# Designs tried in a protein design chat: VHH binders against Probable aspartoacylase. Part 24

Target 1, 295 residues: Probable aspartoacylase, of Acaryochloris marina (b0c2k7)
Amino acid sequence: MNTNHIRQVVIVGGTHGNERIGLYLVKKFNQDSSLLFRPNLTTNCLIGNPQACKENQRYIETDLNRCFIKADLDNHLLGRHEEKQAKVLHEQLGPKGNSENFLLDLHSTTANMGLTLILVNDHPFNLHLAAYLTHHNPQVRVYRWTQENQENAFVSSLCQLGFAIEVGPIPQGILLASLFKETETLIHQTLDYLEQVNRGASPPLPKTLTLFQHLEVVDYPKTSNGELAGMIHPQLQGRDYQPLNPGDPIFLTFEDQTLFYEGCSTVWPIFINEAAYYEKGIAMCLTHKQDISLK
Key: E = the ipSAE of ESMFold2; O = the ipSAE of OpenDDE; V2 = 0.75 times the mean of E and O plus 0.25 times the DockQ between their complexes.

## First folded at step 16 (VHH; framework vhh_8h5u_2)

Design y2 (from w1 with Y101W; at its last look DockQ between E and O 0.77; V2 from the best seeds 0.00; counts 0 for: pae E 2.3 > 2)
Fold by OpenDDE, look of step 16:
Structure y2 (fold): chain B 295 residues (1-295), chain A 123 residues (1-123)
Amino acid sequence: as target 1 above (295 residues)
Amino acid sequence: EVQVVESGGGLVQPGGSLRLSCAASGFTFSSGRYSMGWYRQAPGNQHERVAIITSGGSTRYPDSVKGRFTISRDNAKNTGYLQMNSLKSEDTAVYYCARGWDIFPGYTEFDYWGQGTQVTVSS
């Protein structure tokens, strides 16, 4: 892959049908393509899950953002709605592992995550771009969801270059003008960076990038028969990207008992109390804050 | 069509043993990073995961069955197994196998489930 020239950018909104910011950004840009114009760059926008978007649901039969495993993409026997849609997107954006596209996948969350870039690999181009974006907007955070030699199942994994943008907090199915504009600005900053690269420029970058590395997921407390037995503790609710120390409150039972974090070191929880993750058994994700040296 | 089908359930006395099988079709466990899980559901309860085997071969069990149940997989037969020993009355449930994907170590998502097989432990 030639990282000295990015020919095509693809912006995907509506991967989840009830995350409306990305969807309506894509609609806006499709109505007026001049808004994304750059002389040395082609940008296309598409809706990830049109049917889910029409129904204002996260998905129809299964989570689209889990349908991009290579073996599944190659399996014609998988016939659920999002499995078929994943194959359509793969044909447009792929092939997985050898795509020339730069991919932005737009998402939103009910969790208080602010503006987050989600990286699914350690490609130097993406790290440099992330550093550029965080330097220009200190509110932007970087979440790295990578595991060594582990295939990713997300739509963003179709392309080596690019990342997902996750913004919140926002309830499902609605729009917030502030987050809409902040996301739009982030998209333009990304395109400006790509345009500079295509023109042979080397934007100044910081020497280090601060990111949050995925560690593990934590489920809600459960009864012996598998039902919910507690809630996010009020002191933790909304404290995404804030340090959680051993002994800090983490859950509150229905009987008003406090459960404490029993880890051995400080972690930084994210996606706290995300509505969509109840079905996945995820109360939060734990991360470790790291400074990465950029070459 | 992608499918997993359970078999081997039945009636057994307390202290007895059963071996459940999970036959996969439409995909192969060894082709990707697929995992396999066994779940059970007793009347009035939620689904409980009783065993998981990752694509790398690591296994996990809850305390309720640890030391008594063993999950395994035969890639040549594209079949998973659950060996259940020292069975108790509280193990009575419908048992399901499921295909999973390991997102990260310690966290697997499951997307295809079987119809289940009844296991009854009674004297």
Scores: ipSAE 0.355, ipTM 0.734, lowest interface PAE 1.4, mean pLDDT 94
Fold by ESMFold2, look of step 16:
Order: sequence, then structure tokens, then C-alpha cells
Structure y2 (fold): chain B 295 residues (1-295), chain A 123 residues (1-123)
Amino acid sequence: as target 1 above (295 residues)
Amino acid sequence: EVQVVESGGGLVQPGGSLRLSCAASGFTFSSGRYSMGWYRQAPGNQHERVAIITSGGSTRYPDSVKGRFTISRDNAKNTGYLQMNSLKSEDTAVYYCARGWDIFPGYTEFDYWGQGTQVTVSS
């Protein structure tokens, strides 16, 4: 459940080794921990996948951000690199689902996602913090996916409190100073909120939160042989979080044929053309924009 | 150590049937709400997912096999199955079973694959 006191904040960078903003923010903070100092918080930083970070690649054998199902964490026969690393992180950050720690998992994306908070649960603490952050930083957006009978496999699922931050657009394997600074500012805004909570002085929150609820994923068009047959339509590329209406262009084939969105209702695509998602069969994630009331 | 192993492949005439089995060891499908699936690869093609069954029993098939293939699972035996009916020459491929997990609602990723079993449909 919620607590009115956060024992520890853990910031994870480099869960994917080629997402360099989070990695170098963690390195910066480890070099000078006074940068994160708040008198009523303890904050620690970890590198999620050190070997993948050394190689400047997303992962070595399998996606670390898929390895946190409890049954897999408890299964010592799972011995791939990221499966072993997940057990190391579980020892440091677990037990999975704890309420005492706040976990902030830093990611970056080639998609035009701006500053996105990715919520993997509906915990009121996380919703309130998301509302605070969107109110004080208008470029922040909130993306959520949960379902009643599903366990989340992401690093951020190790703790009840916290979420992932996904920032972009940025090419894989590089740094962008402006996005680095924006991400650092968001981290400080998050820590300032947590400090206020621990002091008992939580600021007033908006009555509602606008968020984007996951609906489904859409793959690229494919030939009968399974090869790519088209690309994100130019009118859609880079328009993350903007409405896609029935009949709007969605793909352009290599033969210059436009394919249209055939759904029955307006959706808000995100992660449009994310480079890491080609291997996963994801051209975009479709969401439903909605307002929720804060309790 | 952790593995899935396919069996039941072979030669069959067009219009015939085969039943593939997928035996898991080193984990149990019921312990973590895992999905299971089958994919295939013919020479010169990329892999194609041909059947998924989620932990909740929902199934998904591409149009190329819909109505002809049926995936099932027996959690007590730690085994999955693919019933393949009305086989066509275009179904000739190596068939792999896989363990997976629903990462997003309606979307499964696979992280362990078997070595494959050859299915050949020819007269």
C-alpha cells in the first residue's frame, strides 16, 4: 500500500545499454552524490545492465526489461546474462512489489515521446505524483498499461512506488545535451515532490490527470515472406500523442500506396517508429486519451 | 537447462494432418502465467508466428493458418500442442515452439525457443 514516508529512492539508468542519457545521469550522480541531496530522502543510483552499457547495445542475450516476472526471478535455471542480472537487481531492490522504496527507471527512445512517465500500476501515489509533474512541467505526458490479472515484467515493477521515465526523440547510442538537461530537471522535480511528501507538506494537486491508456500494438505491414512491406506514413511520423482518426493515413508501402487506419474510433499513437521495436513487431502503440479523477 | 522441445514433425501429403508437441523443462507454464506459441521458418523467409495461446487460454492465428491450425496446452503435462489440418505445400517449414509472456495487453513476446521440427508437405 501507500506510505506517507519514502525510505529510499533508487534511480536506475542503463537498463538498456544504448540508452545513454539515463546511464550518464547515473554516472554523474555517482561521481557527486551531493547533486541529489535532500535532507529527508535517501537516494541511490544503479546501472541496470553494466555489460550492455559497456558494449553500447540494448542487451547482451535478452531484454533485461522483460526479466522481472516473479517466477523467473525465483528460477535459478534461467541463466542468460540478463536473467542473472535481473536476480542481482531483485536482491538490491526487492522483494518485488515492496512499498518502502521508490524506483525511477530511466529510458530513452528514438520516438517523439518528449518526457513520458510510464505507469505500470494504478497506485494512487504514482497517479498523484504524475499529476504534480504534468502540472509543473507541461511537456510531461503519462502513458499507462495495467490489467487485472497480469504481472508486469519491467524493472519498474520491482517496487509499488515509482515508474519509468522515457525521453525522446534521441538516436540510439548517443547523448543530446538539451534532452539530458530536461531529464535531469524532471528527476529533480520528482525528488522535490518526494521530499515534500516525507516532510508532510505535499503540495495541492490538480483534480484530474490526463493520461494515455494502452489499447494495443500495431505491426508494420509485411509481405507473405515476412519482410517489411511499408513504413510509417509521413503524415504520422513524429506525431506521437496526436489523434489518429478512422481513415487517416497510417503506412506508406514501398510501392507508394497509402494504407489507412481502419479502426472504429480515434486513437493516440505513441512509440511511433521506435527503432528498438522493429525486432518486436511493433510499429506503434495505440492509446486512448482520458481524464481520471484523483482521490 | 530451461528448454522447450518439439516433436511430431514429418512428411505428409497435401490435405493431411500433423500434431506437434512442445514439452517444457526447467520451468512450468503455470508457474508464471506464461504464454506458449508456435512459429515457423521456411528457407528464404523470415520467421512467422503461426499460433499463440495465452495463460488465460485466448488464442491468436494469422490469416495464413486460421481455421486449419489449433493450439492447445496441457498445464498438468507441461506441454503445448499444435494440431495442423488441411496442410498445404506452403506450410512446409521448420516449426519452433516457444515460451512467452504478455508484455502489453494483446501482445506476447517470446524468449525461449526449441530447436525445431521439420514439417514437409509434398506428394
Scores: ipSAE 0.575, ipTM 0.836, lowest interface PAE 2.3, mean pLDDT 91
ESMFold2 (binder alone), look of step 16: mean pLDDT 80; pTM 0.803

Design y3 (from s6 with P105R; at its last look DockQ between E and O 0.80; V2 from the best seeds 0.62)
Fold by ESMFold2, look of step 16:
Structure y3 (fold): chain B 295 residues (1-295), chain A 123 residues (1-123)
Amino acid sequence: as target 1 above (295 residues)
Amino acid sequence: EVQVVESGGGLVQPGGSLRLSCAASGFTFSSGRYSMGWYRQAPGNQHERVAIITSGGSTRYPDSVKGRFTISRDNAKNTGYLQMNSLKSEDTAVYYCARGYDFFRGYTEFDYWGQGTQVTVSS
């Protein structure tokens, strides 16, 4: 593969203020930056939404991780807290789409997502790194969030190189030491790869990458006035990345009726029962598992 | 100031029609891939989405209004519309317009809402 020299790595934690693993990893690294030292990398950490982090809230006025479409970044009349913060981050990490920086945006989830890499583009560098990480860390899964003719609005879309890391399961607003250490290990594996790239010694890669391509979202069942009418079925809860076949249970109503998956083909649900997604009308994201060739 | 402002509400008899307008200021619907939508709320109920139109022109409606309501947009006027026909007493509510963005195909998130306009359907 053709590689770029990585000018700097930026690790962002606390894009959502109640996702504490990323926040506290950034705090740890800022307290002792020698922990991230590699002779051939420059690595910096920052807190994405400091006020939301102080309040232990996902956000103050609006979801920061939706504020990075270019038209909004360029619109100075958008003045809510997170819209202003997005412009600050754009100044620090932009211009949007640059290839000079590598951005690692740390998130956590109440869903059973393990160590998930969320790719927002198909850049070969990102695919090769994802293949390296899945090969060397069996807990890692790769979720690809791309759609034709759509601009990504996540913090991670500020840079062409890099992605988000989403780790779970963990309740909002708390820390879990085992997951914290697993996330730290993944960060170091990422930095080790980037160090090798900058040394001109890129590691060998597997020839294929298994990833989960986003298809669509599914909402909870609702009553006519918009209230929840059911829950994730017990047989599905916690089964992120496992196949869901036509006719499998998907929801259980409050009247103990099982609802079944009515799609025509097998899908792989993820973000199952994510707490932050109730307000968004998302019970789960459906994906298609596929292998892609690396060149 | 970024806002969407509704107009066109009022009192109408059952079976009648009403056209709501949603004027945007501080942003342009065409400058990004913005969607717009209409919600309604009757006292004691949660908000119900009644129409969405994406940046690409695709529309979605719940069964309660499908065939009776039509959402449209005029990007040149920076304005959206909700044409409401065959109105029923259960359509009585405050109607809100909203700006959104289609983050996934078939899924729109909304981030700015208007103050609402009252629609009352009664004999």
Scores: ipSAE 0.650, ipTM 0.857, lowest interface PAE 1.8, mean pLDDT 91
Fold by OpenDDE, look of step 16:
Structure y3 (fold): chain B 295 residues (1-295), chain A 123 residues (1-123)
Amino acid sequence: as target 1 above (295 residues)
Amino acid sequence: EVQVVESGGGLVQPGGSLRLSCAASGFTFSSGRYSMGWYRQAPGNQHERVAIITSGGSTRYPDSVKGRFTISRDNAKNTGYLQMNSLKSEDTAVYYCARGYDFFRGYTEFDYWGQGTQVTVSS
C-alpha cells in the first residue's frame, strides 16, 4: 500500500444506531460536501447501520461492530440484519486486508473517555497520525485495541489505514454540541494531515506517542446464579484514563461492601460503566499507559 | 443457516459420567477466529459458563467444574465436546454450546447458541 498518497477517505457514522454524534456529522457533510473539500483528497461519508439509526437502537439483531471477521464476511449463510449490512459495507470499503481507503469510524460512549482514537493495528502511518493529533490537541487520547495474531471484528478493521473516534460522556440517543464540535474539529485535523501528506509534505511529529494498551476486561461482581451483585464504586466512577492502584476501591456491593482492585500493578481503566457493555459482561477495560518511540 | 446442535444429555447417577456433543453447521470451527463455549442453566438461575476453548486451543473452566469437565474440539468433524466426570446433583441443568470470538486473551464473545440438551444427575 502506498502511504504517500491517500486517494479516498471514508467516514462512517451510525455504526451503532443510538450514537448520534457520528450520524449527524455524516448527515451534515452529506448535505454540504464542500465542508470536507481538500484539493488532493476525496472524502465520502456513509451511515453504517441505517435501520438501527432510524429506530434509535444500538443494533437490530446483532452488533454490527462484531460482524467483520473475514470468514463471516465470506459466509453467504449468515443472514441476520447486521451480517448482511456488514457484507454491503465490505463491498464498498474493502476488501478486508487489501483496502486502499482511509477509514474513520465515529462512535460515542456513556463513559467519561473524552476524545479517544482507537487503533486496531500498529501501522506506522496511523501511529504518526495519532501523534500528530495528540500534539495538536492534548486532550486526545489513544487506545490501542490490538493483540498479536488476532483478527479484529470491528468495521475499522476493514482498512489498514484509519481508526475509530470514540467520544464521551454522552447518553445514548442524544446530541451534545461540545462533543459534536470537538469531533468535527478532529476530523478536519485528520483531513489536513492527509492533505499535507498528499502534497508531499512531512508534518512535524513528536518523537514519542503516549498510548493506552488494552490489557483485559473486568466484569461486574456476580452472584452464584449469574446476577449482578454490585456497582462501580463511587470513587472510580468517571475516572477513565486515571491510574487505578492495587488496593483501590473498584466496586460497591448492594450490601454496601467495598471491593478492591487486586491486581499487582497500576492500570488505567476505560469504558467505566459503559451502558452498552452490560450485556457483554464488561464493567471496564484495563489498559497500560506507555510511550511508543516513533521511527 | 448457521447452527450449533447439542446432544448427549440424559439421566445419570451421582459420580457418573456423560459426554456432550456440539455439531456445527453453516460454518467451520477451524476457520477464522472462532471459539466454542459450554453454558448451563438450572431452573431459576442465570446462564453459567462451564467451559471455553479458544481459537488457539486454550481452555478455561470455573472452579465449580474444574478438574471434572473437559472441553475439546474435533476439527475434522466440525464438532465440539464436553466430557463431564464425577457428576453431582448440582450439575443438573440444560447445557448449551455456543460459537464465539476471542477478541483478547481472557475475553470471548458469543453470537450463536444451540437449543440445549438436558442433563439430570439423580440417584
Scores: ipSAE 0.480, ipTM 0.788, lowest interface PAE 1.1, mean pLDDT 94
ESMFold2 (binder alone), look of step 16: mean pLDDT 81; pTM 0.820

Design y5 (from w2 with G56S; at its last fold request DockQ between E and O 0.77; V2 from the best seeds 0.80)
Fold by OpenDDE, fold request of step 23:
Structure y5 (fold): chain B 295 residues (1-295), chain A 123 residues (1-123)
Amino acid sequence: as target 1 above (295 residues)
Amino acid sequence: EVQVVESGGGLVQPGGSLRLSCAASGFTFSSGRYSMGWYRQAPGNQHERVAIITSSGSTRYPDSVKGRFTISRDNAKNTGYLQMNSLKSEDTAVYYCARGYDFMPGYTEFDYWGQGTQVTVSS
């Protein structure tokens, strides 16, 4: 892959149909493609799950952002709506593992994530771009969702270059002008960086990138029969990317009992109390804050 | 069509044993690096995950069945198994197998479920 020239950028909104920021950005850009024009760069915008978007639902039958496993993409026997849609997107954006596209996948969350870049690999190009963006937007955070020897199932994994943009907090199905504008700005900054690269420039980068490395998921407390037994503790609610120390409160039971974080080291929780993750058994994700040296 | 089908359920006395099978079709566990899980649902209860086997062969059990249940998979037969020993009345439930995928260590999602097989433990 030639990282000195990015041929095409693809922006996907509406991967989840009830996350409206990305959807309406895509609609805006499709109405006026000149808004994304760069002399040495082609940018296309797509709606990830059109039917889910029409219905203002996260998905129709299954989470589209779990349907991009290579084995599934190659399996014609899969017949669910999002499985079929994933194959359509794969045809357009792929092939997985050998795509030359730069992919931006736009998402939003009910959690207080602010502006987050989600990386699904350790490609140096993405790391450098992330560093560039965090330098220009100090509020931008980088979440790395990757482990060695595991295939990612997200739409963003169709392309080696690119990442997901996750913005919040925002309730499902609504728009916020501030987040809309901030996301739009972030997209333009990304395109500016790519344009510079394509022109043969080397944008100045910081020497280090601060990112949050995924550690584990944490479920809500449950009863013996599998029912919810508690809630996010009020002290923790909304404290995404803030340090959680051993002994800090993490949950509050319905009987007003406090459960504490029993880890042995400080972690940084994210996606705290995300609405969409109740069905997945995720109360939060834990991360480790780290600095990576850039070449 | 992609599906998993459970079999082997039935009536057993307390302290008895039962072996459930999960036959997969339309996909292969090994080719896609899929995990396999067993769930159970008793009347009035939520689904409880009783066993997971990852594509690498790692297994996990809740305390409720640990030491009594064993999950395994025969890749050649594309079939999963749940060996249940020392069965108790509280193990009575409909048991389901499901195709899973490990997105992160310790985090598996399941997307295809069987129709279930009834297990009744009673004197």
Scores: ipSAE 0.875, ipTM 0.933, lowest interface PAE 0.6, mean pLDDT 95
Fold by ESMFold2, look of step 16:
Formats: sequence, structure tokens, C-alpha cells
Structure y5 (fold): chain B 295 residues (1-295), chain A 123 residues (1-123)
Amino acid sequence: as target 1 above (295 residues)
Amino acid sequence: EVQVVESGGGLVQPGGSLRLSCAASGFTFSSGRYSMGWYRQAPGNQHERVAIITSSGSTRYPDSVKGRFTISRDNAKNTGYLQMNSLKSEDTAVYYCARGYDFMPGYTEFDYWGQGTQVTVSS
């Protein structure tokens, strides 16, 4: 629960080049940095993958948001485009795991994720900020995952403080003004909190935080030869963060057969039918909805 | 250069055994808590994951090979292995090894693949 001092805030957009909301927010702020001005904060913006952004592609050779394992950052034989770009970002934002910088990594998704904060660690500062944001913006949801004894490899792992913001639904490669404005508002709410912390203030926090804890990944059904055999069931499509009970429809095959959720407990699926995840074997991520105490 | 290179493929009789090797260069499997996996692809089919071993030694197999295939790794030799027993004609494929990493709980993703080694179960 200790109050931190934030040396700088870094906003990254365009970690994936076809996720245009974050890219154009960074461009907007770089064209007029007074939009982010707070007397008690230093805020900088970066484009994560400039070449992928120019091409309006998720990435050139490999997913940048997989390239931040310390052993890979230190391995100069890893020379694919995004592996080199990760080393550039590490030089700018490192050392990896520092606690004096705050990093916001802006993403968008084709899945119906609304305004999602993705927490990749359990740092109390991040949990308190997430509680503040959900209290002041009821559209915000919090998705958390960590791994025992396993280093996180995402851009957001460069700093202990901060997280990714994932907004949707939005098709790849385009802009939607309403989501753009909602994302910008969330950025300002975040900066307002951080400035209060640097000023020595403590904004009131709720006593609890509702979050969605990652459980597992579920792939699409496949035929015996590995071909796609079905789709997200129409009753599940677009119902991110809503309960999925045992026996509920989950997939519809190309032969019009419904497949059902076979688990023994209720889960809350998210990233349902995310376009970028077909290549990864992810139809959805299952979560456990829980309330945690902030005292 | 970072790569993984398969070896040990060949022609075997049904019911026979074969051991594939996966030699890594340009990185060390133990240095970054990497996973290793084996995939196979027959002509006209999609790739099929046939084995995963994590940095902690946890393994997973699909039903098609469970009980017949065993993945292992030797970190001192920077090499992984796939022991294939009780081979069937259906196991005929090009076998690829790959470097991977557990990016989320219960989820492994692979980023470097070898060129493959042919395994043919015939006659």
C-alpha cells in the first residue's frame, strides 16, 4: 500500500500496427503535448512498432508483444524485426522491471472487451489504480494474469507499474471515434490519479475491486486433420465478461451441431473470437470473476 | 543465428521405434525458461502438436500419441528428444521441433521451428 513517486509515464501505441486507436492517440499527443500536461507528472509517448504501423499490420516478422523476455532482450542473435525493436524499447524504458516509470500499452481488439485493463502482475499500486478507474468509469473491467516463476514477455512488463489497455470491439486497421474518445478519457483519468500520487495526495479508493482472473485458454474445435470444425456459438458471440454456465452453448459446427461448455463451474469468457488469435489457437480465454479486498 | 535442427528421422517398420533429436543453437533452452515442442505434418494436413515439454519438465500429448511418444530434454546438451514407440503408418509425417514459451497460464506459444525431419512408417 505504499505511495510511489512516478518519474515518468510512458504511453505506448502501435505495439501492434493494425491497432489504430492507440497509434493515433500517440500521434495526437505528440503533435500537441500540452494535452497531457500535468504539473506533477512527466508524460511521454512512443510508437511501439513503427514499421508495422506504416504497413497497417499487426507485425512484420513476429509478435512484438512476445519479445520482452530478459534472456531474449540480451540475446543479440535474435535479429528479427520485432526482436530488434524490443531491444530499442528496452534501452529506452529499461531496466526491465523498474518501479520508477509507469507504462500504459494501448491495444485494441475485435472482441467485445469494452475498456479492459490487463494486469500482468499483482503490484498493489496497479490494483489500487484499477480500483480507482473502475469506480470512476463503470465501463472499465479488469483482467489479471500472472504466472508462478515465469517472466512476463509483454511490452507492459518492462515496468512494474502500469498495464495494457485493451479496447473493443473494433475491426483491425480502422478507427472508431467513440472508442477513441473513451480511450482518451481513460488515459486522462489515469494521469489524474498518477498526478495526485506524485503530489502526495491519496484519492479515495473503494474497499473492493472486482476483477477477472485468467484460468485457461480454449481453442476452436478441429477436425481430425486439424482443420477448423466450428465457430463461436451465436449465443456466446459478443458476450465477453458474461457468465458461461455448465451446459451452455459454446460452439456451433459447420454441420449445425451445437457444442456445449463441459466444465463443472461457471466461468467468464473473454477475447471471444479475437481475429488475431486464430493463428494462436485461442477461441477465448476463460476467467474467474472475483472480488478482492484492497485493505 | 538462432535455430533448432531436427535429426533422427527415417524409415521404420510398423511397431518399431525411433528417437528424434532437436539441437538448439544461438540460445540455451534453460536460459529463458523456454519450452520445447514437437509438431508433425503429413502432406495435405494441417500441423499437429504431438508433444510439449516446459522448462519445469511438465509434458503434454494429444490422445493420438499418448502412451506411445515421450518428449524429454537434456539442458546440458541443449537438446530435446522425441521417443516414438509402437509406430503406425498414420505416424508418417515430417516432424518439426520448436522453441516455445509459456506466455500465459496454461498457454504455450512457439516462435522458432526447425526445417523438419521425415519419418516414414511403411511395409
Scores: ipSAE 0.772, ipTM 0.901, lowest interface PAE 1.0, mean pLDDT 92
ESMFold2 (binder alone), look of step 16: mean pLDDT 82; pTM 0.821
OpenDDE, look of step 16: ipSAE 0.742; ipTM 0.892
ESMFold2, look of step 21: ipSAE 0.770; ipTM 0.896
ESMFold2 (binder alone), look of step 21: mean pLDDT 82; pTM 0.821
OpenDDE, look of step 21: ipSAE 0.651; ipTM 0.853
ESMFold2, look of step 22: ipSAE 0.752; ipTM 0.893
ESMFold2 (binder alone), look of step 22: mean pLDDT 83; pTM 0.828
OpenDDE, look of step 22: ipSAE 0.787; ipTM 0.900
ESMFold2, fold request of step 23: ipSAE 0.754, 0.683, 0.726; ipTM 0.889, 0.876, 0.888
ESMFold2 (binder alone), fold request of step 23: mean pLDDT 83, 83, 83; pTM 0.835, 0.836, 0.831
OpenDDE, fold request of step 23: ipSAE 0.872, 0.868; ipTM 0.932, 0.930

Design y6 (from s6 with S35N; at its last look DockQ between E and O 0.73; V2 from the best seeds 0.71)
Fold by ESMFold2, look of step 16:
Structure y6 (fold): chain B 295 residues (1-295), chain A 123 residues (1-123)
Amino acid sequence: as target 1 above (295 residues)
Amino acid sequence: EVQVVESGGGLVQPGGSLRLSCAASGFTFSSGRYNMGWYRQAPGNQHERVAIITSGGSTRYPDSVKGRFTISRDNAKNTGYLQMNSLKSEDTAVYYCARGYDFFPGYTEFDYWGQGTQVTVSS
């Protein structure tokens, strides 16, 4: 049977204004739309949070990438800058959950995440595309954030098809040419797949996909008065997607004491020491590495 | 306007009790599966999350208050509560109620909070 036909692809950059790779890719493509041209695919680019991008800040009043719960989109009393911007994006890309548009939301991170796809649903189309991308680009990793009873609030949840791309490591507020080029290549690989689908082709897919399923978040250790009491252990820093076994070092206190991972099973930490997550009480996200069968 | 407003703070002796209230307006806690929570901050300290109640009624407390504080919510009144028992001098702080959401599974981030209510535990 013919799978989904993609009405348009929307590439969003600058959902967080200090994540410059995505912003400048969108600017590049908007200045020369021929760079994205494919005869069987319509592609448009948007800047997610223009004012935050102007200020080189993650956000102005609140995190835009937390503003896409349906009840919040429908609540006109929610009038902070990013809540208004979320309603603008909803008008352009909604209704939330549509299957006609494909959305790529471009992010970057200070954590050593490489080229990560963040899946917010289990739609077979997204899983098949993720498998295609990991096959054709060995640097790509797949992180899945799903919960059967929890609505996703990220920009990427506006469409059933698509996901976020999270690239790193890169300091906030700057550009790195190598990472910029790697992200651009991944965008083209994504568009190539989508065009093949639109013209009725079926790109060959591997039988399985390795992904990292979200388990939980871990905060930094705190003193009795709530101050930061430790740091990511040096043996863990920069080891995103590597196994963390029971008893492995996880934190180092300011008094040079090692704290150990006390869980019962091996996990795969990611977003280790992400700068934007200090304010949220997140030192890392723990995942479970698993292989899933496609089709 | 979307807001949460605390009330019920005051002065209490060690070992005493207080009940804080959190009234929401401009949204309903049940409309979006929102969580409700409390955090506190004493002068010179960082904030501390002291209670969370999910839309499904599950509660979470840090060890510093577990067994002494009880969070509850009344969705019909769009109001949450923090019952604080066996109060200690260390509990002296400004207490803020907040609306939250599990943006990561099982982890609440607060996105709206009140102006706070002072709780002072003093002999």
Scores: ipSAE 0.701, ipTM 0.868, lowest interface PAE 1.5, mean pLDDT 92
Fold by OpenDDE, look of step 16:
Structure y6 (fold): chain B 295 residues (1-295), chain A 123 residues (1-123)
Amino acid sequence: as target 1 above (295 residues)
Amino acid sequence: EVQVVESGGGLVQPGGSLRLSCAASGFTFSSGRYNMGWYRQAPGNQHERVAIITSGGSTRYPDSVKGRFTISRDNAKNTGYLQMNSLKSEDTAVYYCARGYDFFPGYTEFDYWGQGTQVTVSS
């Protein structure tokens, strides 16, 4: 892939139908395409799950952001709503593994994650761009959701270039002007970087990138019959990207008992108490803070 | 249509053994990154995961069944199995087979489930 010239950017909002920031950004840009204009770059905006968006639901039959495994995309027997929609998007954005598009997938979370870039690979172009964005906006954080020799199932995995933007905290189904504007600014900063690259420029980059590498997920405490037995501890609630040390409180039972983190080293939890993840058995994700050298 | 179908359930005495089967159709377990898992649900309880086998062949068990249950897969038959030995009364439940993905080590999401097969352990 030629990373010296990015021909087309695709911005996807509404992958989840009740995450409204991305949806209404896409609507705004589709009403006035001049807002995203760059002389050496074409940008298109798409709604990921139109039906879910109309119904203000995360999804209709299944999570769209789990439908992009190559074998599933090639399987015409998969007929659920989001499986069919994934194939439609694949035709537009793909083919997976050989797409030339730069893809931005816009999301939001009820967790206090601020502005987060979610990387699903280690492509140097994306790492450099992430470094550029974090340098220009220090509040931006980078979450690396990648595993060696594992295929990602996210819509963002359709393209080698690009990443997801995750912003929060925001309740499902609503808009916040501050997050809307911050996300819009981040999009423009991304497009500016791409435009500079297309013009043959080399934007100055830091030598190192700080990122948060995924380690594991943690479930809520459960009773013997599988029901919830506790809540996020008040001292941990909202402390996304803050260090959690061994012995720190992590859960509070319904009987007011404190449960403590029993890991062996400091971790940095994210997606703490995300509403959409209760059914997934995820109270939080644990990450390790890392500085990587950029080549 | 994508489908998984369980079979092999029945009545068995404590200490006995059963072998459950999970026949997949509409997809191939050996393709992509598909995991196969077994769940069970006893009356009044939530679903409990009792075994997972990943696309790479790794297996995971909870302590409640470790050493007694063994999950396996025959790629040629596109079928999964759950060998259950040393069965106890507390193993009585409806057992379900499911297709899933292992996004990270130790965490799997499942997207297709069977109708289940009843296992009853009683003297």
Scores: ipSAE 0.705, ipTM 0.881, lowest interface PAE 0.8, mean pLDDT 94
ESMFold2 (binder alone), look of step 16: mean pLDDT 79; pTM 0.799

